# VHH binders against L-malyl-CoA/beta-methylmalyl-CoA lyase (citE1): the designs that were tried, part 17

Target 1, 346 residues: L-malyl-CoA/beta-methylmalyl-CoA lyase (citE1), of Haloarcula marismortui (q5v463)
Amino acid sequence: MTRLCRTFQTAPAAIPNDNSAKFLVSGLTSKGFQAPDWLVPDIEDGTAPSMKDEAVDNIIEHIPDHADDFAGDILPRVEWAYDDANARERGIEQVTRLAEAVGEELDGFVFPKVGRLDDVRDAAGVIADAERDAGLPEGTLEMAIILETAPGRSDLREICQYATDSRLSGLVFGPVDYTAELGGRTLDGERPRWDGLLEALSNETSAADIVAIGGPFDQLFHERAGVTYYNAEGYADQVAYEATIGIDGSWSLHPKQTEQANRIHMPTVEEMERDLHKIESFNEAKREGTGAVVVDGQMVDEATYKNFANTVKTVRAIDETHPAQTEAYYDDDLLARARDVELIFG
Short names: E, the ipSAE of ESMFold2; O, the ipSAE of ESMFold2 at other seeds; V2, 0.75 times the mean of E and O plus 0.25 times the DockQ between their complexes.

## First folded at step 4 (VHH)

Design x8 (framework vhh_7nfr_2)
Fold by ESMFold2-Fast, scan of step 4:
Structure x8 (fold): chain B 346 residues (1-346), chain A 125 residues (1-125)
Amino acid sequence: as target 1 above (346 residues)
Amino acid sequence: QVQLQESGGGLVQPGGSLRLSCAASGFTFSSYGMSWVRQAPGEGREWVSSISSSGSTIYYADSVKGRFTIARDNVKNTLYLLMDSLKSDDTAVYYCAKDLRIYWGKGYVYGLDVWGQGTQVTVSS
């Protein structure tokens, strides 16, 4: 089955509150469209320096109670940096503690601020050592990394080539740290779009058959006539653009963003109807001994068929993990066709 | 799923009264502050009134103070706006909104989450 990651939701693993695990537990108990495909308990930038140990403790305490009921994957973001030995040392300790205590419930780890390929190999080695020390089977814990440094961008292709035969399963774009790394300036509130970077990310991850995830949208609210509203339109525009260039999923900072991105990354009813019709028509022609057909003015052959099959495969992946989401989004007949159709090429 | 459904709008003459209702579902209504926001034709959205989760703290925009009353029923999961002495300037689509609080970076950021299609209020002779 194809790996599913429409949403990458960071949730601070500890906050300065009487219930410091509030957002971690909220993420773990999310339902319907608010349930992320990847939940990322955040020890790094989302958690204050004084709260890092409490963040680890909260993950250890709460993950076992919820992991079996949480349909998606759980990947804590640990501390790391290619150029900071102290951050690396703390990250090694965090991975070691988490693998020992809850490694059977976790799906992997997220490493921020990675450098060149050798730094990514070092991070993978930390997980491998932790698996061995915890007695977990080799390859149990996956790795995702955040692309947010100049050396990481320079080695993007090499890093994705390494992913083909490694635990590295996803790359996430970190625009804020990347802009800072490059010495980018804020001019009249202008934000860089990184269109070229995102296309390169989509290209290299697609070549390696691993997940690509866009950057966070931090313009959470906008002001209109003295009222501050949730910025649903801005986030939807970003997620739609990511989907159009082949980015698999979006970073979400809150369940409301997760709900939007989960929906936008689903094939639309129009796309499903279009692609199923073409697959069904080709399958019928095959049963009658014809290899190529024209459907609604478009030739359908093996190569074109595989493109339509990707729509069905995506829906099947979502349906397997989140049947309530597919049942809410598609009508019963359309969903049944997607579930039952024979995929001859794919 | 969080849903807010407004009702009670309509055509009323200047000086008249209307009572708007907002039926809430899909969340613990008694745990969240609620607000009314309106949008007049060709204008941006304007905040009208807010009420705390317990109902103990209430705020009004200067344009409606003394004429409108916000209220809530936490047992029925319903928000109300009682509008007296209506003026032509009160003509707008009225939306109920749930408070939204997001922990971001070093603390909380606050705003409104506007739901539903709204309810049209027209004040005209």
Scores: ipSAE 0.254, ipTM 0.649, lowest interface PAE 4.1, mean pLDDT 89

## First folded at step 5 (VHH; framework vhh_7pa5_2)

Design c1 (from a12 with T102V; at its last look DockQ between E and O 0.90; V2 from the best seeds 0.64)
Fold by ESMFold2, look of step 5:
Structure c1 (fold): chain B 346 residues (1-346), chain A 125 residues (1-125)
Amino acid sequence: as target 1 above (346 residues)
Amino acid sequence: QVQLVESGGGMVQPGGSLRLSCAASGFTFSSYEMSWVRRAPGKGPEWVSTISSSGGSTSYADSVKGRFTISRDNAKNTLYLQMNSLKPEDTALYYCARGFEVYYRGTLRYGMDVWGQGTQVTVSS
């Protein structure tokens, strides 16, 4: 079953500041709709080269203080690159140190810049070794990768097949490095959206029953005459597009983006009311011996029922992890119906 | 509901002083960076000053450095702008704005998402 990840929020694990853990702690203490499903303490691109060791120190120091109160998953992004042995060596050290010190509080790791399947297997092996050395049960620490290289894209199908019986649970698109490696251009300040890649990602991850996550939206602000405005509509448009093509979650660079993406990835009140009504009507008809039900001009059969059931299952998954969000988003009656309705077909 | 309400504007002679206040409600004030932005007659908005959520970091437009001081009282949910040595070119509608910082790809960036109604400052000669 696909793990819940409406939001993949990276937070720099160290910045050049008197409080170097500022953004890490902000992520760990996020409330309400600003709390991501996956928090990604970022040792890689979010942390300056001179501060990588401090980033690891900050994760070790702050995760235990907050992990019990954080409802989502915590997966640090470590250093890695299929074509850079030094980056891989640093990533191995980071995984090893984090698994030993705070592995019981972590849910896994994110590996950037992976290559072909063999490189993905190597990354998984690093987690397996660290897990064993830390005394954690096999499979405790999951893996997500960032699909941002030409070799990685070339092996997308093979990588997803590998995921079906491994610790690999999610693939994330990285458009910056992907565009650069393919020789793509940034025209008018915009990188290509890579719709074909996103559609392939949605397809192959769905076949493997793992999560697909879109890339960051880094057009964060409009600027005019020294005044900088948050680009809320631009991010919302990207997230909505990702949702419509079956991408499970969106990359967030800040709790403000997380709040938008969390909401956009939820079934609307109208969708929920519609689908609950159809489920409830079908269940009543079946109890009364009526085999089929027409609701609003639509015949409800087993296949159609499963579509309605998916809406309820999505809400239940969010409700299990983040009940405060569902309680704020849906009225009490509607949410109670979603929690309680019997799903005869699933 | 998120709301920012400015006050303290008025008429002042060149060389004079004013202190602007901005009362914040409907959000956790201490979690957000705050800014002052002004709009002079016939001009677009101009950034004036920004203060970090803790109050430990401040920044200013070159045109106001040394004359204006931004501050905040997180216990009272209030942002301030002390304006000294005022000049006729400081005449503008002054807005309080809420924003946040993002550290991305080696750069700390700031952006605003909520604005007040503004308070008029007029420096007459």
Scores: ipSAE 0.561, ipTM 0.754, lowest interface PAE 1.4, mean pLDDT 90
Fold by ESMFold2 at other seeds, look of step 6:
Structure c1 (fold): chain B 346 residues (1-346), chain A 125 residues (1-125)
Amino acid sequence: as target 1 above (346 residues)
Amino acid sequence: QVQLVESGGGMVQPGGSLRLSCAASGFTFSSYEMSWVRRAPGKGPEWVSTISSSGGSTSYADSVKGRFTISRDNAKNTLYLQMNSLKPEDTALYYCARGFEVYYRGTLRYGMDVWGQGTQVTVSS
């Protein structure tokens, strides 16, 4: 399984508030299932144009206080756009400042609105230059991009091929900007799901062994008679769909969404019991030299074994980073079996 | 388990006062905005008041401003609603609710995710 990223949580790095870093600090201090695997301090769309410098200042101020205690990765989203040189100039300054001031505390950067492969290479070059100028070892800072432009979608395969030998470790879907660029429209308030893009994203990132992350869910609340309340079911449905088609993680706008997505991206107890049983039975039959292996009336071949192995690899990845979560969710015997079973086909 | 338990309701004559309390448990109370919502007989829910996590910012529905005061004691994990100059129209089941804010694309949105069972307030002769 690829790098763990059940959740990609954007947190505005500055808002118009006496405590402008409120959401950034909330993300940095999150615990348990509310802690995202990737925290994304957001200088771009999450921060007003007049507050971009304050957003950078807030990240520099607060990262050193919290990064050592944060279990996940921290990747700020900087300004960028393939078709806007001013946005790219501001993004270069943001990466440069952040790498110099807190680069040892960061895991990488997120670049929005990327274009074709050459634009992705340019973004990677910005990180490389900032590493060198900050005295960081080459390759210290990773890169994720948001796939939300027509040129980016056109080069999806080429971009993923580039990722196999580069700092690019993840692709994130941005449906709002993608719909706008393609000239799409909402009918009755609903945006297209873009199922074809999501399936292609899952396919090409899997071929490159990098992370795929779905787009934000912005139908946050239901309203009735002046009362607003959280739309838990809507988000859960989107996350479950994403997991079903092999998207590794989900975009979260708040720790509440992060908690739901972290849990949904964990294999259920039933899935783990089922898949461990099939792995263990296959391993026993292999030791005995049997040519055919049947479990629950079904022939188990190498391909179906690998599906069972994916469940175990996912649990192991979560367990390595968040043992308190796996120990709370799975009983001791089941977790010990997941930790110890031999995976003869990867 | 996140729990919100309201108390302090009762019967009172028009012009009277009541103070509602809401005991919170199972979460870091001081990290959340809190609200009062009411449901009058035969009607849907109506927002009454909201208080920020620190207690420094409050807001009220037009129908209650100047008469109701929301407050909180973060050391005791308790939310309060002081209701003065009560009217028959204030008769309702009053709920304590936990909420949170999301800042997304330049807009601050607020919504509630946990509710208590409510405490009945009846304003009658």
Scores: ipSAE 0.570, ipTM 0.762, lowest interface PAE 1.5, mean pLDDT 90
ESMFold2 (binder alone), look of step 5: mean pLDDT 82; pTM 0.800
ESMFold2 at other seeds, look of step 5: ipSAE 0.519; ipTM 0.725
ESMFold2, look of step 6: ipSAE 0.534; ipTM 0.736
ESMFold2 (binder alone), look of step 6: mean pLDDT 82; pTM 0.799

Design c2 (from a08 with Y104W; at its last look DockQ between E and O 0.71; V2 from the best seeds 0.59)
Fold by ESMFold2, look of step 5:
Structure c2 (fold): chain B 346 residues (1-346), chain A 125 residues (1-125)
Amino acid sequence: as target 1 above (346 residues)
Amino acid sequence: QVQLVESGGGMVQPGGSLRLSCAASGFTFSSYEMSWVRRAPGKGPEWVSTISSSGGSTSYADSVKGRFTISRDNAKNTLYLQMNSLKPEDTALYYCARGFTVYWSGTLRYGMDVWGQGTQVTVSS
């Protein structure tokens, strides 16, 4: 199954600040195009080791006040590592506490640094145990993992096959830890883009009908002569690349990145008009007994129709979750056509 | 439309004072940190001062500490820079900038994403 995740926004659940929940609350109260599809309260790398307990406390305190008004999904990132039993035990405790206290408001959990398939199954078991102990229906809490280890990459196909009948709904690329584990080098402030991994991720997640999410873009700012500028163009370039190779969503470190990624992952008005026209023309021809037609010099058959249908399905998913975004982005007539058109092959 | 409009620049003699203003529109002003940045003729930009979204925390470049005061009025969506004891070295085009913080790699990082067109300050005798 395919679910909406244009944006995977991590927000540190605790920071050393008089308001330690500052970024968590900012994410929970985000509006418009700055609202992520997945908000990830981050207990793991986004929160200092000395503040992990406070991070859990902050999530428990603030989620109930905001979850009903937050349109997207909320999936905390807990501690985990395939090769660190202490990290796994802390993650188990974090999942258990969060499921008990606020499990009805959460949509799932994100597990970093997973290993081979058995480790992924163990993580899923932690969620299953926490659901049972909290009295939640089986399958209420989803799972996403961060693909950032050599063993995880080695088992990518098997992990995605497992996802087809489990709570695993998304795979996220973690380039920093992946590069370090392979002994890769960061040159001139830029790590390898890992295009081969990203293409494989897109392929295997598509085969399993789950989401693929690109890694963080942490070159957040340019610096010149003591002045620090937001690197909008660098992030936009990475998101555009991810979209062109079929990555479903992008990692965001801040609402500014979320707005860029949300927009780039939306079909443009031109794409919508083009694809709706072809769908509408095919539907008319099908009604008249033709299995294929030529529209604007292109043959439209069942296979090419599905490409155009994906555009409409994407817009409908966004519209269902964030109608304010689609209503602001598309004119009324175009949006009505997208909502109403029959998708014969989808 | 996000917009920052600076005003209050002008010519002043060394030792004099000026007060710069920056009118903000098109965004929730009270949610953002704000900065002043200046660019002297033939030079690159130089950070001057930053103020937190609430106004409770300020910071200054060493070259202006004790002489300049950044402030904000969130009810009026306005940022200010009080510039006292002005020196010829303060001659520059002064920009208002919107910024924000990101917590990453164990620290808060600050960056700027929106700029005004600037207001000229000239200090000469």
Scores: ipSAE 0.550, ipTM 0.787, lowest interface PAE 1.7, mean pLDDT 90
Fold by ESMFold2 at other seeds, look of step 6:
Structure c2 (fold): chain B 346 residues (1-346), chain A 125 residues (1-125)
Amino acid sequence: as target 1 above (346 residues)
Amino acid sequence: QVQLVESGGGMVQPGGSLRLSCAASGFTFSSYEMSWVRRAPGKGPEWVSTISSSGGSTSYADSVKGRFTISRDNAKNTLYLQMNSLKPEDTALYYCARGFTVYWSGTLRYGMDVWGQGTQVTVSS
């Protein structure tokens, strides 16, 4: 189920700390609603330049101990930049080392700062070579990219069309580097939202049946009256906006953000009850042979039924991966109906 | 249902000692950093102390350093604040708070997300 990515949680793979793998291990051992759909051990911007080798070492050391118990996908973010050959060389080495040492436990890689389509193809080739050299079946490792360059944005449609039959399964927006490359400005602490980009991202990824993921929210805390406290509302507002325009998932910098984004991206109890009712009513009408299918004043045909069915399929996908989350979020009766209902036009 | 309940406040003479406790429930206590914050009458909140999830790292505001000790018992889901050499300016409502740390853009940032109702400490003769 390549479309389940409510949360894209980056975790620095090394930090300057006695326990340099602290955040990596925290992500790998996450529970309940703090468990991301995609955990991204971060070798790139989340890890200091002097610690990149230690970050790779930490991933190799800790993945085997935890991957079997981690329900989501694990995709390290490696170094890469379309305009920096040294960054690409380091990224190739990182992919090669990780695929060889722990490739059976990984689900793919995230490439930042990609350029035009040819650069995306080059990144995919790096993964393909690493699979071959590590003895992994072709297509074992997926790819996600971060859309954060002017050339990448310019080729967005072409990149998404390429994804239709390739290992590219997700596009993530990177607003900080994007703003900087365009020469944009952060005035009074406010970064542009880039709504037009997000809407295009939603459109083009939907056309290609791959995931779209919004950018990080780094206004993590309010400071007021001498005390620092978590900015829960600010993050929730961004995630809700992303969900409203059809972005599939949200970038998380911490399990607390992951918990919020996982919940916001779930179908609500009200949406689930409404859509289940329509499905159940349609199924009964067809069984009784009424010849007309109008439910609660709405004509229901195959296309509209599939829309209701998508809600149930989304919940089933979450339930298969994270049953603890669905069992906590929905009452037992509602969840049982979602699990059991027949999807005639699945 | 996340809950933090403070206790151990009271009236004490200058130079005296008190130990505050905070009982935590509804979350995995050992996964979170914990803090004490106080609010004196007519003043804004003031951070007092923070302890890491394991208890291995502590930090203190300059105003209490050397006099107060934060500690935790992860087996009992309890946070403590030992307050010695108390002064009249320590008079405040003391809150425990759950927090966490994020590493982003090369910096380690800390903040709080859940608070208790507080326990009153009054230092007067």
Scores: ipSAE 0.566, ipTM 0.771, lowest interface PAE 1.5, mean pLDDT 90
ESMFold2 (binder alone), look of step 5: mean pLDDT 82; pTM 0.812
ESMFold2 at other seeds, look of step 5: ipSAE 0.538; ipTM 0.750
ESMFold2, look of step 6: ipSAE 0.547; ipTM 0.747
ESMFold2 (binder alone), look of step 6: mean pLDDT 82; pTM 0.807

## First folded at step 6 (VHH; framework vhh_7pa5_2)

Design g1 (from c2 with T101E S105R; at its last look DockQ between E and O 0.92; V2 from the best seeds 0.65)
Fold by ESMFold2 at other seeds, look of step 6:
Structure g1 (fold): chain B 346 residues (1-346), chain A 125 residues (1-125)
Amino acid sequence: as target 1 above (346 residues)
Amino acid sequence: QVQLVESGGGMVQPGGSLRLSCAASGFTFSSYEMSWVRRAPGKGPEWVSTISSSGGSTSYADSVKGRFTISRDNAKNTLYLQMNSLKPEDTALYYCARGFEVYWRGTLRYGMDVWGQGTQVTVSS
């Protein structure tokens, strides 16, 4: 399952380089906190128009060598656009080729520039046809879409309702194409954050129990007196904001961003200590036959208990997929308590 | 933690040569691109040269092309700058820096995230 997605890392599947698969392989071999929850080999905007076929070839060549050792999910981004039949035709070919050649190693596909619900259904149908033609069990390959068009935004609720009983498992915000399509302006050099869209995205994906992922942060570097250096604080600020409004994951353009986003999307040691204490206190009171417990001035009932349990469930999900990360981030004692505590409600 | 330590600076006459070294620790050196940056007295930093993680690709500022050679020894976790035909305007504090590349929307971008303390190079008679 692909419900854990702190990080959605796109990696160009081909670049103009003697080793055109450089970034794809770097993503597939990432370790520790640089390993994304979702790796997205990028045939679409991450790959030059003249290199789309090479991008597909690179994915077919390199996925089998690395997929068994990669802990996260692998979902290539194919070509697609609701208003461009040629892009859709190329995307169909890409899905078909990839499902046939490496479908057993992939977890799904990402479709950019989707339109209204019918366009999303068409994309899902492409995956279904490719599964059948490749001999894969129905539902093997999931789908994520990039919400970056006016029609897509207009149908956000309908698309998320469709997702509740389909292969659609995640929605990703694409601010560059969205701003361009709406005729938006980048006054003072900064693109709008689109807070209203992000709130709606968080709301509608939560209602459908699917993943919401924020857009890329492409102010990658500062420049000072001819020296270019990494903009760590800018990315961290965006990821923290996304986390505070209930966006599940963040788009990453490089393992360096992935490391930041993975850490920011983890519960802090303080949050873990607090919530474990409250769970443990409640469990003890229930075993002793006492009723509700007041902890730190707050009564713990089933609803408030579930909030504390969510912290533990999040850490357990990360621990199951990336035990090296949780073991590095939390002290042994704290992690053992998170692993072992009984979640009476949840 | 991550550490970069430069050495090999000194005083040299115009036309002379000098080889700078940068010892890296606390990270997988062979996974990162490396750069040299310099700061002359009273001036801001100036990028000098960058080398890819494998050592297969190099680039240089126009001011040093043909005179400076960047290299690396991944087995020894060491970055080098061979400086030939030195000029008085090469006088500066030279820094080793760690960085990485990002390919985004058709452009390959490079930036730095860790620096050393620098080694002084003085070119004078």
Scores: ipSAE 0.558, ipTM 0.763, lowest interface PAE 1.5, mean pLDDT 90
Fold by ESMFold2, look of step 6:
Order: C-alpha cells, then structure tokens, then sequence
Structure g1 (fold): chain B 346 residues (1-346), chain A 125 residues (1-125)
C-alpha cells in the first residue's frame, strides 16, 4: 500500500448552532492521536439541506487559516448521486467553488452515492474541469468515492481497475445507504455488517493498490439507567475486524473515534519487533547468498519479506505525516530501527 | 490517568444551600463539556446539568431549573454545582462526568465517558 489513510473523519461543515463551523474547526485543529489521516469537511449528509451553501462558505473561510498546520489530507465530501441529476448539479457547483477558492489547500474530493463506472468517470471529469478552471496542475486533486449503491457494488472490480490509472485513490463503504437501497432490514435492531462486501472491497482495492475504508460506526453511545455513555468497545471491535481483513482505514465521526482507529491501524510494538527481526535476519542471509532463512520456525524468503516490509513502510508513512504519534507510540530504539533498516525487497 | 473527584456533599435542611466541586486531572479540562448526574436511593441515574467547554452554554433538568447553577473554572480545572432551595427529593449521590457532543445524521448526540466516585447530598429535617 502506497497511501496512508487509517482514519477518514467526517466533520459537518455547517450545523444549526451559533458557531455553525464548530465541528469543522475542531477537525482542522485536532492534535496528536486525534488528528485524522483524512479530514472530510462534510457538505453532504453531515450538513442539513438548508445549510449546504453555508457549509461551502465555512470551508472557504476556515481552510486557509488551518491547512498549513494540519498534517493530514483534507477532502471535502460534496453532494452527488448517480440517480439524481439535481444532486449532481449541486455537487458540480460545490467542487467548482471549492477548487477555485481553496483548491491549493485541498487534497481532493469525496463523492457519495456513485453508480456504475461511467458515473465514477463523470465525477472524475468534474474534478478535472475544476482543476483546469482554477489553474491547478493536472492531477492535483484526488478523488475518493463512497461505495453505497447496488450499481456501484456491481461494478466494484471495474471501478478499481479504472483507479489504477486515474485520480481515484480510495473507496469508502457506506453501509446505511447501501442497506436502504437493497431493501435491507434491521431485525431486532441488528445492523448488517456486510462482511462479503468488505472482503470484496479489500480484495479489489488491494489489486489496484488503492485505499479501502470501512463504514461509519454510529452506535456512538450506550444508554443505561437513563445515562448515556460512549461505546468505545463497539467501535474498537469494528475497527479491529476491518484491520484483520485488510481494510486500510476506518470512518470516524469524532476525534475520540479517530484516536481509537489511528491506534488500532498502527502496527503494534510486538508486530514491529517481530517483523524487524525477520527483515534483519533476511538481510544478513542475503549477504551470504542464501535466498531463504528460517527464523523462529518460519521460512523467510523474498515473498514473505515483502509482507514484513509493508509493516515498516506503514510505520514510515505514519512517521512522515505524524511524527508525534510514532514518537509517542514506539520506544526510541524501536522507531530508529524502523526508520533505518534497509528494505532490500519492497 | 483521567480523574474526577467530587466534594462538598453533606446533610442540609430543606430550603438550604450547598455547593459541590469536582476537581479534574489527567486531561485538558477546558476542551470538554462537563455534567452533573445524580442517583437517588433505589433509583437509576438522573442527568442534572451540563456546561459547555467554554462555560458559555448551560442546560438543566426541569426538576432543578431555577434552583441549581452549574459553573466551571477552567484555570483551576474545577466544575461546580451551586444548589439552592434544596428539597428532600434532591437527596442523592452526585457524580461529576466528562462528556462530549457528536453531530451525525441531523442530530446532536451527547454522551459521557468518565465519572467520579460521587459525593452524597442528603436533604432532611
């Protein structure tokens, strides 16, 4: 994997409040483990229909003041829907306005409710036109899409193949809209997890070397005896499952979720020590002309080496973007080894 | 380590006043909304009051409006509850709680993630 996105944090760009930009600014000023890899100022479902114009205004007003200090990427979610021309028209206007006003501070856009491949190509064209009109170099603004429609799911493979030579860099799962479009039901209050979709998403995005991101976890709080408290373990369980099946990142609705997901998507100290040891042992065996070596009962050859190298590459990517996180999470000695080890194959 | 320590409880007569304090440590107090929750004998917890991180916005349960005042001193990392015109129904164990807001799908949701051990308030003649 070549792109870092442990966390996809949506932040409403406008809310009905004296400070309508409250959550947008909170995201832009996040620190430490609460800083997402991708901040998504949300014009779409995160912002009330009557406030979409204010949401765009808030992004234009606040991004320039904070973008230089924000370590991650900033990708607004605009309006779009494969089956709603008015939504697409509003999205086109939003992309155009944002690229013109703050395109130098943005990293791309997120398009919800995409349809088949042709609809994805149309969305990419909207970004390309906006880049040109704003005087930005071709390819400056990336694209991520939310896979949440039946047609989108049907074209998953084709969309990922298209991504290999385009601005499309990430796919995000939207379970609520997906379930609704399929006519799914929440019997006994249980929401479907769509494990088959997530596994396919992991497979097809990996084949295309782009980012896969799981859907939001909106069971934010438990209520017990009239008191509402944060559901930390529920979110952690979903994020851990996503990491287990090779999903690169998780959707976050708040800095507390972002901190959990950032930590869970980091290689553990134990994984780092194990994989560094295997890389170091292989490097020594390679100097001796041996193509493979047994370490702790495991064969380490060129193919398995690349898997261990991915652990180090992941840590290096986090370290480049968020050195405060890696320095807080790993001992100085372990981090220095990760920074310095030669990756002969990778 | 996040810690909330309540104090100021005690026994008072109906109509009396009492001021509760909550000392916060282990986190950036000024970044969090804070609440008081109470638990009467034989009952579940009841939300009492919440104050925004800056102190500029407060809210109260109907049962305490006009009698209780929540406040905070961010320089001292301390939350307060001034309780006036106390009634026997106010008898409870009072907890300080840290909370936060999430706006999602058109709804502002509130929840709490840390509690103190509580301080007992008894209103009796």
Amino acid sequence: as target 1 above (346 residues)
Amino acid sequence: QVQLVESGGGMVQPGGSLRLSCAASGFTFSSYEMSWVRRAPGKGPEWVSTISSSGGSTSYADSVKGRFTISRDNAKNTLYLQMNSLKPEDTALYYCARGFEVYWRGTLRYGMDVWGQGTQVTVSS
Scores: ipSAE 0.552, ipTM 0.756, lowest interface PAE 1.5, mean pLDDT 90
ESMFold2 (binder alone), look of step 6: mean pLDDT 82; pTM 0.805

